# VHH binders against q07589: the designs that were tried, part 5

Target 1, 356 residues: q07589
Amino acid sequence: MSRILVIGAGGVGVITALSLWLKKESDVSLVVRSDYDRVLKHGYTIESCDYGRLEGWRPHHIYSSVEDAASAADNQGYNYIVVTTKNIIDGPVNSRVSNIIRPVLEKNKELHGPQLTTHILLVQNGIDIEKEIWAEFPREQYRYTVLSGIQLIGSTKIGSGHISQVGQDHLSCGAFDPQDAAAIQAANDFVRMYSNEGQNFVEFDPRVRYSRWKKLLYNAAINTSTALVGLDVPRCLEFGVNKKSTEIEVFHPAMREIIAIAASEGIIIEEEFITMFTEITRKKVFKPSMCVDCEKGQLMELEVILGNPIRIAKRNGVATPTLSILYNLLVLVQAKLKERKGLLKFDEKTATLVDE

## First folded at step 1 (VHH)

Design s35 (framework vhh_8fcz_2)
Fold by ESMFold2-Fast, scan of step 1:
Structure s35 (fold): chain B 356 residues (1-356), chain A 122 residues (1-122)
Amino acid sequence: as target 1 above (356 residues)
Amino acid sequence: QVQLVESGGGLVQPGGSLRLSCAASGFTFSNYAMNWVRQPPGKGLEWVSGISGSGGRTTYADSVEGRFTIIRDNDKKMVYLQMTSLKTEDTAVYYCARGYRSTFYWGSFDYEGQGTQVTVSS
């Protein structure tokens, strides 16, 4: 039985743990932070379009921290670490993915050294999210693989211990390094353990970097623009000049810049996706996750959605006029959110930034 | 086999009302979000409204909010679209669809019915 640790108890993480638990092929542990006491006493209330209504649900194990989960591991350690937290690389250092998973990797190394391979599945948005893991954990010292999970699910936490899922659970899982045979095998094994036939859709992703660039057509153009203006997608489209300027002058140029960056790496994304991603939410009153995060006063996944793409563009000589304007304005929005949270300080008497 | 069968379409005058029905079979109905999408003459599909498996959440396209209401009856395996204050722009073939369009990379629902025609004209 594989031992799986799910880190992040938001809408995505809880449904991930539920699907694995329902399949009965895994020993499922979930890290629950703010809702720990409620969930420990009462379990989760889940309203799922795929899995039905559940009351008092719990996975096999619940921990209040990653450190506690690591310490509780027996001689097997964890076979999979599934990270579903927001990836805010410009946020607090303790929230970095490499720092989040470190206690588990250290414990697994202590327990088995080279005999246990830990499979790290990043169910997070963005590009180049795997690179800090490779940089922080030398492969000579740690035995692991890094897997990509792209989740196209509409699942939100609507109260303490209460999850509502209205969009279907669709997960694509693959290897960040397409030449890593162990990672490919681990991804296929995860797909098998996650699959609940007739209830969810899960598939092996043979083209991880392609899939991530493709999703960025939506995230880098639409999540970003809506977050900046605080409007749902249909309002952005209808409120534009002549009901056309938003798609023609903002969304489509941003999407074309993403396509150009991907092409600079040898990855071709079909132009048809520009139309498809623009139309998919045109008549659906929907605020993307970055817009919702901003409205809730939560830091945005800014660096992995815009920062990293722009850095790749600069290295490869690709112009990004639209993405760069969106990025630099959203850097100011992110700074406003950091200031409100006490993570950034401004001295009004001297008119200078004190702390970042 | 999954089946979605729409009914209730017809000819109605502007300002009128109409109720569409969708009968579902071949799956655990209460486990799936249900949607209404429409295709106006000569145009592509556009999403109209959605309802969660439990019925606890509903959402609407801006063009129909306040005029249309989506309802489901899990015991009867039915989803309904109550349309009021109909406009000529509401003329379309209406389809019942399982799942949410935004959950798919290609922008499609996993199952769609055969459709029911709604014509709004004087």
Scores: ipSAE 0.000, ipTM 0.154, lowest interface PAE 16.3, mean pLDDT 86

Design s36 (framework vhh_7qbe_3)
Fold by ESMFold2-Fast, scan of step 1:
Structure s36 (fold): chain B 356 residues (1-356), chain A 120 residues (1-120)
Amino acid sequence: as target 1 above (356 residues)
Amino acid sequence: QLQLVESGGGLVQAGGSLRLSCTASGFTYAMGWFRQGPGKEREFVASISSSGGSTYYADSVKGRFTISRDNAKNTLYLQMNSLKSEDTAVYYCAAHRYGSWLYPKEYDYWGKGTRVTVSS
């Protein structure tokens, strides 16, 4: 039986743990932080469009920290680490993915007998998110693979131990390194363990980088714009000049820039996806995740959605006028959020950023 | 396993109308219509969400074709109006059993196709 540690007890992480638990092909552990005491005593209340209503649910194991999960009295280690937390590269150092997974990866490395290969599944937005793991954990010293999880789920934590899922659980899982046979096998094995016929959709992704660039058509154009202005998608479209300026002058140019950057890497994305992603939420009154994060005072996934694409564009000689203005304005929004949280200090008497 | 059966194809004159149907053997999430004309690659025509509340159309058919579904009958429809010679193709029904209407070209299940010929 595969041992799987899910890190992140938000809407995505809890549903991920539930799906694995329902399939009965894995031993599921979940790291729960702020809700630990409530969940340990009462379990989760889940209202799912795919899995139904559950009360008092919990996976096989619950831990209050990654360190506790790694130190548990089970010396077999974890076959999979599923990371569902927000990937905020410019946030606190201890929140970086490489630092979050380190206790588990070090513990797995210490195991005796056949060396355990740890499969790290990043169920997170963005491009180049795997690269810090490869840089931080030399493959000569650690045995692991890095897998990509792309979720199109609409799931949120609406209260302590309470999850509401109103968007279908659609997961695409593949290998970041398309030449890594072990990663490809691990991704296929995860798809099998995650699949619940008639309830969710999960598929092996043979083209991880293509899929991530394709999703960025929506994230880099629409999540970013809505976060900047604090409006849902239909309001952004209707409030534009002649009900057209937002899609023609903001969304479509940003999407075209993403397509051009992908093309500079040899990845062709069909132009029809510009129209498809613009229309998909035109009449759905909801705020994308980055907009919601900003409104709740939470840091945005800015670097993995805009920063990394722009850096790739600069290296490859691709112009990004629309993405760059969105990015630089959202850097200011991010700084405002950091200042409100005490992570950034400004001295009003000298009118300068406090550097340390 | 899920089976899709198309019907309603045939010969129709330019400017005419035709309605295609596709019956599924069980529940489907997202569904769509694709077509392949003589000497052409398969192209997307239209897609519809599991509830029927969201639709997307290829620019070549927008305003002329209407996609709809009847979930009680597990049936998908394509109403084709103002038909042109360029609409001549084999039309395929496609479905996700569990999938999302977000990816209309990434379908798991396909019908055998129904032929539509538009004469001038």
Scores: ipSAE 0.000, ipTM 0.166, lowest interface PAE 14.8, mean pLDDT 86

Design s37 (framework vhh_7b18_3)
Fold by ESMFold2-Fast, scan of step 1:
Structure s37 (fold): chain B 356 residues (1-356), chain A 121 residues (1-121)
Amino acid sequence: as target 1 above (356 residues)
Amino acid sequence: QVQLVETGGGLVQPGGSLRLSCAASGFTFSSYWMGWARQVPGKGLEWVSYISSGGSTEYQDSVKGRFTISRDNAKSTVYLQMNSLKPEDTAVYYCATKFGYYRSPSDFDYWGQGTQVTVSS
């Protein structure tokens, strides 16, 4: 059986571990931090639209840290590392994905060398998220593949050890490098192990970069705008000038800029998705993840959703007036959150940012 | 504001060595990827080396084994140790930073003013 380590015990991570556990084709380990003591003694309470109501549930193994999980894998290692945490590349250095997974990759290299290939599945938003992994872990020294997970699920932690899932578990899994045969095989194997007939939707994604650019039509236009103003999607649409300015002058221009950036890389995204993504939550009182993160005082996935697209645009000569305004204002929102957390310091006497 | 200040350039004979330094300010240095690029006046910018926030390094093929990049997070400084210098290494060397992680050799977010390195017989 494949040994799978799930990192991130939020709504997505816990349901991911549950689906793998229910299939009974893998040995499932979950890293649980703040809820560790409760989950170790009492398990999870889960209310799932796909999997039903469970009390006292836990995967095969629970660890309080990635380091402990890596140590416990001594002599066997992990075949998959599933990362479901937020990807905040401008956050604290220890919270970066490469630093989070490093203990597992170092331990696997030390004990198993070329015998074990570790498949790193990033169930995270954004574009170019795999490049940090490739750059941080040279292929001459480490044996791994990098897989993309696009999860369309409404799952949240509503209390200690308590998960509520109200949106269907829908996962698209593919290889970031479409020419990497080992990664393609690993993605197909993960789809098989994750799939629970009649309960969830899981599919192999043959066009990872297309799928990620397509999802950015929603994330880069709507998640960003709602986060900036602290409003749900229907309020953003209804409160606009003549109930039209938000979609016509903010959402649609931002989406068209994303389409233009994708096209500069040879990826064509159909214009009908602008309408589809604008309408998908128009009549549902829903705050996207970036808006919720900002309201909870948590750092936003700003760089992978806006920063990276804008840098690609600049490199390829694509104009991004709407995305750049959204990005630069959200950089200030991110800085405000960092200052409140003590991650950024300002000297009021000199009116300047304190340099490290 | 983000500032990158390069020092350590100069005139050196073929086979000689130079150590370039780049002092960074205005951002959380330890969280950023740092790199060096070079440009012959009137020609395109060429990537030389990078070092990630976690300390991983990569080099352009023409400098592998001769150049070493390193960083000191406590001093917010990145270094480029250049050994066995050749006349074709003559260029203006720029310190550059990438936001969060390395994506491509040409994908730098901020640049310094540059420092001239001349390798002459």
Scores: ipSAE 0.000, ipTM 0.132, lowest interface PAE 20.4, mean pLDDT 87

Design s38 (framework vhh_8h63_2)
Fold by ESMFold2-Fast, scan of step 1:
Structure s38 (fold): chain B 356 residues (1-356), chain A 121 residues (1-121)
Amino acid sequence: as target 1 above (356 residues)
Amino acid sequence: ELQLVESGGGLVQAGGSLTVSCAASGRTFSSYAMGWSRQAPGKERELVAGITSGGSTYYADTVKGRFTISRDNAKNTLYLQMNSLKPEDTAMYYCAARLTYSGYWKDYDYWGQGTQVTVSG
């Protein structure tokens, strides 16, 4: 049986743990932070379109921190680390993915040395999210693979220990390095352990970088724009000049820039996807995750959704006028959120940023 | 903007085989998840087979082992090979497309007009 540690107890992480638990092919541990006391006493209340209504549900193991999960592994370690937390590169250093997973990688290395390969599955938005892990953990010192998880799911935490899932659990899992045979095998193994026939859909992703660029058509154009203005998608479309300016002059240009950046890497995305992604949520009163994060005062996944694409564009000579305007305005929104959280200080007497 | 047109339906005897096809218009066919749904008189529509853009296939228990779904992205065509046909397989067969796979027929965005398959007992 594979031992799997799920880090992040939001809507995605809890449903991920539930699916693995229901399949009965893995030993599932979940790291629960803010809801730990409630979940420890009462379990989770889950209302799922795929898995039904559950009351008092718990995975096999619950820990209040990654460090506690790593320490409790004793002589067994973890075969998979599934990271479902937000990837906020410009946030606090201790919240970086590499720093979050470090206790588990160090403990697995201590207990098993080269005998255990740890499979790190990043169920997170964005491009180049795997590069930090490769940079921080030299493969000669650590035995691991890095896997991509793309979730097309509508799952949110609506209260302490309470999850609501309204969109089907659809996971695409593949290897960030398409030449890494061990990663390809680990991704296929995860697909088998996650699959619950008739309840969810999960598939092996043979083209991880293509899939991530394709999803960025929505994330880099629509998540970003809605976060900037604090409106749901239908309102953004209807409130535009002549009910057209938002899609024609904001969404579509941003999407075309993403297509151009992907093309600069040899990845072709058909322009008809621009229409498809614009239409997907036109009639759904829905606020994308970045918009919700901003409204809750939480930092946005700005760098992995816009920062990294723009840096790739600059390196490859691709112009990004629309993405750059969106990015630079959202950098100011992110700074506002950091200031409100005490992560950034401004001295009003000198009109100067203090903690730069 | 997918246009879907089914063909290949007809009358076949129990135990026989039949292949239905679905021709898609547009350059984005390869990017869609495709499915075959059927509807018998007086019954709700049922998704019997699905195939993802990556080629993974899924079948309803009623047809598993007898039906095979496949796609030819170069020809923008979806196929359903039906073997060991039973009278209970008699239905209108509809081609369906969605950007991502779903096991539920109501979630599909694009539909053909259907092709009738009648299996005599």
Scores: ipSAE 0.000, ipTM 0.204, lowest interface PAE 17.7, mean pLDDT 88

Design s39 (framework vhh_7b18_3)
Fold by ESMFold2-Fast, scan of step 1:
Structure s39 (fold): chain B 356 residues (1-356), chain A 118 residues (1-118)
Amino acid sequence: as target 1 above (356 residues)
Amino acid sequence: QVQLVETGGGLVQPGGSLRLSCAASGFTFSNYYMGWARQVPGKGLEWVSYIYSGGSTEYQDSVKGRFTISRDNAKSTVYLQMNSLKPEDTAVYYCAKSYRGFTWYDYWGQGTQVTVSS
């Protein structure tokens, strides 16, 4: 059986572990931090639109940290590491994905050397999220693949050990490197182990970079704008000048810039998606995840949604006037959140940043 | 060769009913979200209803209680039962396949015209 370690016990991570556990084709370990004591004693209470209602649920194994999972006396290595945490590149260094997974990669190498390939599945938003892993773990020293998970699930932790899922469990899984045969096989194997016919939808993604750029039409234009102003999507559209300025002057220009950046890499995104993504949520009173994060005082996934696209644009000579304005204003919002959390300091006597 | 074929549109009087059908082929139907959107003359495209692979449904506020979306996975067909039709419901109705949930659709049918008038 494949041994799978799920890192992140939020709404996405817990449902991920549940789906794998229900399929009965893998040995599932979950890293649970803030809810560890409650879950160890009482299990999870889950209310799922796909999987029903469960009380006292646990995966096969629960650990309080990644280090504990890697160091367990009976650990025979992990075939998959599934990362469901937020990817906040500009956050604390010890929270970087490469630093989080390092103990598992080192332990797998110690136990099996080149005989075990570790499959790292990033169920996270954004573009270029795999590059940090390739940079930090030289392929000559570590045997691994990096897989993309694009998840559109409405799953929230509503209390300690309590998960509510109201949006369908929908996962697209593929290889970040489309030429990596081992990664392609690992993605197909994960789809098979995750699939629960009639309950969820999971598919192999043969075009990871295309799918991620396409999702960014919505995330880079709408998640960002709503986060900046603290409004749901319909309010942004209705409150615009003549009920048109938001879509014409903000959303559509941002989306066109994303299409231009993707095109600079040889990836064509159909123009119809501009209208489609704008209209699909026009009458749905919905706050995207970045807007909710900002309202809760949590750092936003700013760099993977706007920072990395803009850096690609600069390398390829693509102009990004709309995305750059959104990015630079949200950098200030992110700095405000960091200051409130004590992650950066401002000296009012010198009017300068402390801790560079 | 993904194909979505809408049927069931037509002319109906206010207060009447119509049942739209969308026959799907070229993909594993049971694994996809299916939805209906409509193009109202002069107002643009608007989402109407949405059904998850597991059968859970969502509706636009203006059609709640009047329209019912359903699916038959054995027949690879999604339906929209429209009751208490109003002149404002006059539109071209499109069946849509989505692998991104209620936010995005990756394929649309050719549409079927619904006209509510007497």
Scores: ipSAE 0.000, ipTM 0.261, lowest interface PAE 14.4, mean pLDDT 87

Design s4 (framework vhh_8fcz_2)
Fold by ESMFold2-Fast, scan of step 1:
Structure s4 (fold): chain B 356 residues (1-356), chain A 122 residues (1-122)
Amino acid sequence: as target 1 above (356 residues)
Amino acid sequence: QVQLVESGGGLVQPGGSLRLSCAASGFTFSSYWMNWVRQPPGKGLEWVSGISGSGDSTTYADSVEGRFTIIRDNDKKMVYLQMTSLKTEDTAVYYCARDYGEWLPSYYFDYEGQGTQVTVSS
């Protein structure tokens, strides 16, 4: 039986743990932070369009920290680490993915017995998110693979220990390194363990980098724009000049820039997706995750959605006028959020950023 | 595995009617918005119509509103597109496409098979 540690107890993480638990092919551990005491005493209340209503549910194990989970792994270790937290590169250092997973990787490295490979599944948005892990953990010293999870699911935590899922669970899982046979096998094994026929949709992703660039057509153009203005997608489209300026001057140019960046590294994205993504969302009243994060006063996944694409563009000589304006305005929005959280300080007497 | 199989296309004169069908399998059909998208000759994919999982909400591209009707039968796991007053510009390959969820951001569609060809010509 595979031992799986899920890090992040938001809507995505809890349903991920539930799906694995229901399949009965893995031993599931969940890291629960703010809700730990509630969940320890009463379990989770779950209302799921896929899995029904559950009261008092818990996975096989719950821990209040990654460090506690690593210590409890004994000589067996964890076969999979599933990271479902937001990837905020410009946030606190302790929240970096490499720092979050470090206790598990160190424990696995130190264990005696059969050599254990740890499969790190990043269920997070963005491009180049795996590169921090490869840089921080030399493959000569640590035995691991890195897997991509693209999760499209309408699951939110609506109260302490209370999860509501109203959009069906859709997960695509693949290897960041398409030549890593162990990673490919691990991704296929995860798909098998996650699949609950007739309840969710899960698939192996043979083209991880293509899939991530394709998702960025939407995230880098629409999530970003809606976050800046605090409007749902249909309002952005209808409120534009002549009901056309938003798509023609903002969404489509941003999407074309993403296509050009992907093409600069040999990945071709079909131009048809520009029109398709715009039209399908035109009459669906919803706010994308970055817009919701901003409204809740939470830091945005800015660097992995815009920062990294722009850095790739700069290395490859691709112009990004639209993405760069969106990025630099959202840097200011992110700074405003950081200031409100006490992570950034401004001295009004000198009119300067503190600690420059 | 998700399977979507389109049928019902053919040759029709301008002003005529056709009914397209899509048979779905491999997922909880009633939980998903279903869409019709089309690809005219030499053009990109164009979204045509969508219907909510319950069937209570429908939406249409301006170019087809009033002429096309999207319907679903959850018991049979079928989506239909009733097309009336067909125009030459409706000539395209039509694909049935699954949305990822009723209120989730729709980043992608899933579709299987070759679609169904609709040709409107005198």
Scores: ipSAE 0.000, ipTM 0.331, lowest interface PAE 12.4, mean pLDDT 86

Design s40 (framework vhh_gefurulimab)
Fold by ESMFold2-Fast, scan of step 1:
Structure s40 (fold): chain B 356 residues (1-356), chain A 121 residues (1-121)
Amino acid sequence: as target 1 above (356 residues)
Amino acid sequence: EVQLVESGGGLVKPGGSLRLSCAASGRTFSNYAAAWFRQAPGKEREFVSAISYGGSTTYADSVKGRFTISRDNAKNSLYLQMNSLRAEDTAVYYCAAGRYLHYSPTAYDYWGQGTLVTVSS
């Protein structure tokens, strides 16, 4: 039976663990941090549009940290590491994805050496998120694959141990390296283990980079704008000048810039997706994840959603006037959040940033 | 891939009922969200109702309380029960399937050919 470690116990991570657990084809471990004591004692309360209402649910194993999961007395390694946490490149070094997974990857190597290939599934937003893993873990020293998970799901933690899912569990899973046969096989195996007929929609993704650029039409235009102003999508659209300026002057230009950047890499995204992504939440009082993160005082996935796209644009000679304004203003919002957390210090006597 | 074929359209008097069916072929239908759209003469395609794979439903305000969408994944079929029909419901009704639940026609990858529903005396 495949041993799967899910890291991140937010709405996405908990539903991921539930789907795997319901399928009965894997041994599921979940890393639960802030809610650990409650979940260990009482389990999860889940209200799911796909899986129904569950009370007192828990996966096969629950750990309070990645280190504990790696060092558990009965731990013989993990076939899959599913990362559902926020990817904050510009956050603290110890919160980098490579550092989060390191204890598990090192333990798997120690326990099994070349006998076990570890499949790292990144269920995270953004572009170029796999490159840090390849840079930090040389393939000559570690046996692993890196898989992409794209979730179009509306799942939120609404209380300690309480998950509400109101959007369909839709997972696209594929290989970041389309030439890696082992990664392709691992992605297909994950789709099989995750699929619950009658309850979710799961597919193998043969075009990972296309899918990620396509999702960035929404994330880079709408997540970013809503986070900057602290408004849900319908308010952004209705409050615009003549109820049109937001979509015409902000959302659509940002989306077109993303399309241009993807095209500079040889990836064509159909223009119809501009209209689709603008309309998808127009009548839903919904705050995208970056807006919610900002409101909770948590760092935003700024670099993987805007920073990396803009850097690619600069290398390829693509102009990004709208994305660059959004990015540079959100850099200030991110700095405000960092200062509040003690990660950034300003000297008011000299009116200057305290350099490291 | 998914192929969709609608049936059940026809002429009905105001206040009457019709049940539309959409038959899907191909293994993937059970993994799709499905929807009904309609197009009245001289107008654009309008959202009617949608259902997720898990059975969550949504309706246009104009049909709430009168129409009921349902699916049978074992039979690869989608249904629309239409009650208390009005002249304004006259349209070609289209079955659609896509990766996720949406109100916009552009979100759906697969479409049927349509079935005509005429509500008149």
Scores: ipSAE 0.000, ipTM 0.137, lowest interface PAE 19.8, mean pLDDT 87

Design s41 (framework vhh_7aqx_2)
Fold by ESMFold2-Fast, scan of step 1:
Structure s41 (fold): chain B 356 residues (1-356), chain A 122 residues (1-122)
Amino acid sequence: as target 1 above (356 residues)
Amino acid sequence: QVQLQESGGGLVQAGGSLRLSCTTSGFTFSDYYFSWFRQAPGEEREFVGAISGSGGSTDYADSVKGRFTISRDNAKNTFYLQMNSLKTEDTAVYYCAAKPWYTGRYSEYTYWGQGTQVTVSS
């Protein structure tokens, strides 16, 4: 039976753990931080468009920290680490993915050495998110693969221990390194363990980098713009000049820049996706995740959605006038959020940013 | 401009087979996943099976598992429902449906065919 550790107890993480638990083909552990005591006492209340209504639900195991989960796995280790937390590389150092998973990788290495390969599944937005893991964990010392999970799920925590899922669970799972046979096999095995017939859609993704660039057409244009202005998608479209300026001068140019960056790496994204992604959101009153993060006072996944694409563009000689304006304005929004959280300090007497 | 057109329905005896076809036009085939639904007289519409745009994932209602198979032909912009070991309970109007791969529940399908009648006699 595969042992699976899910890190992140937001809407995505809890539904991920539930789907795996319902399939009954894995031993599921969930890391729950701020809500640990409530969930330990009362379990989760889940209202899911795919899985129905559950009261008092919990996975096989619940831990208050990754360190505790790692220690509890002494005799068997974890076959999969599923990371569903936000990837905020400009945030606190201890929130970096490599630092979050380190206790599990160290423990698996200590107890099992070459006998256990750990499959790290990143269910997170953005491009180049796997490169930090490869850089921080030398392959000579650690046995692991890195897998991509792309979720289109609409799932939110609406109260302590209370999850509401209104968008279908659609997961694409594949290998970041398309030449890594072990990663490909691990992705296919995860798809099998995650699949619940008639309730969700899950598929193997043979083109991870293509899929991630394609999703960035939406994330880099629409999540970013809505976060900047604090409006849902239909309001952004309707409030534009002549009800056209937002899509023509902001969304579509940003999407075309993403297509150009992907093309500079040899990845072709069909231009009809520009129209398709714009139209699908036109009459659905919802706020994308980055907009919701700003409203809750939480840091945005800015670097993996805009920062990394712009760095690739600069390296490859691709112009990004629209993405760069969005990025630099959102850097200011991110700084405002950091200041409110005490992570950044400004000295009003000298009118300068304080270093530490 | 987006169109779905079913064909292949008809009368068949219990234990027999039928293949339904759904021809699609007006959209990029890989951007959608495709499903079959059915509706018997006096009943609500029910899910039968689905196939992802990549063809890598299929899903079936418990009542048809092992008997029905969904498949695609990308060159013809057509997807199929192969129905084997038909039962009288399979009698219904069958509909093909499509939705973008990133939209919600089965009930949120955006494009529907006109329906094709399947009648299974004892």
Scores: ipSAE 0.000, ipTM 0.283, lowest interface PAE 14.5, mean pLDDT 87

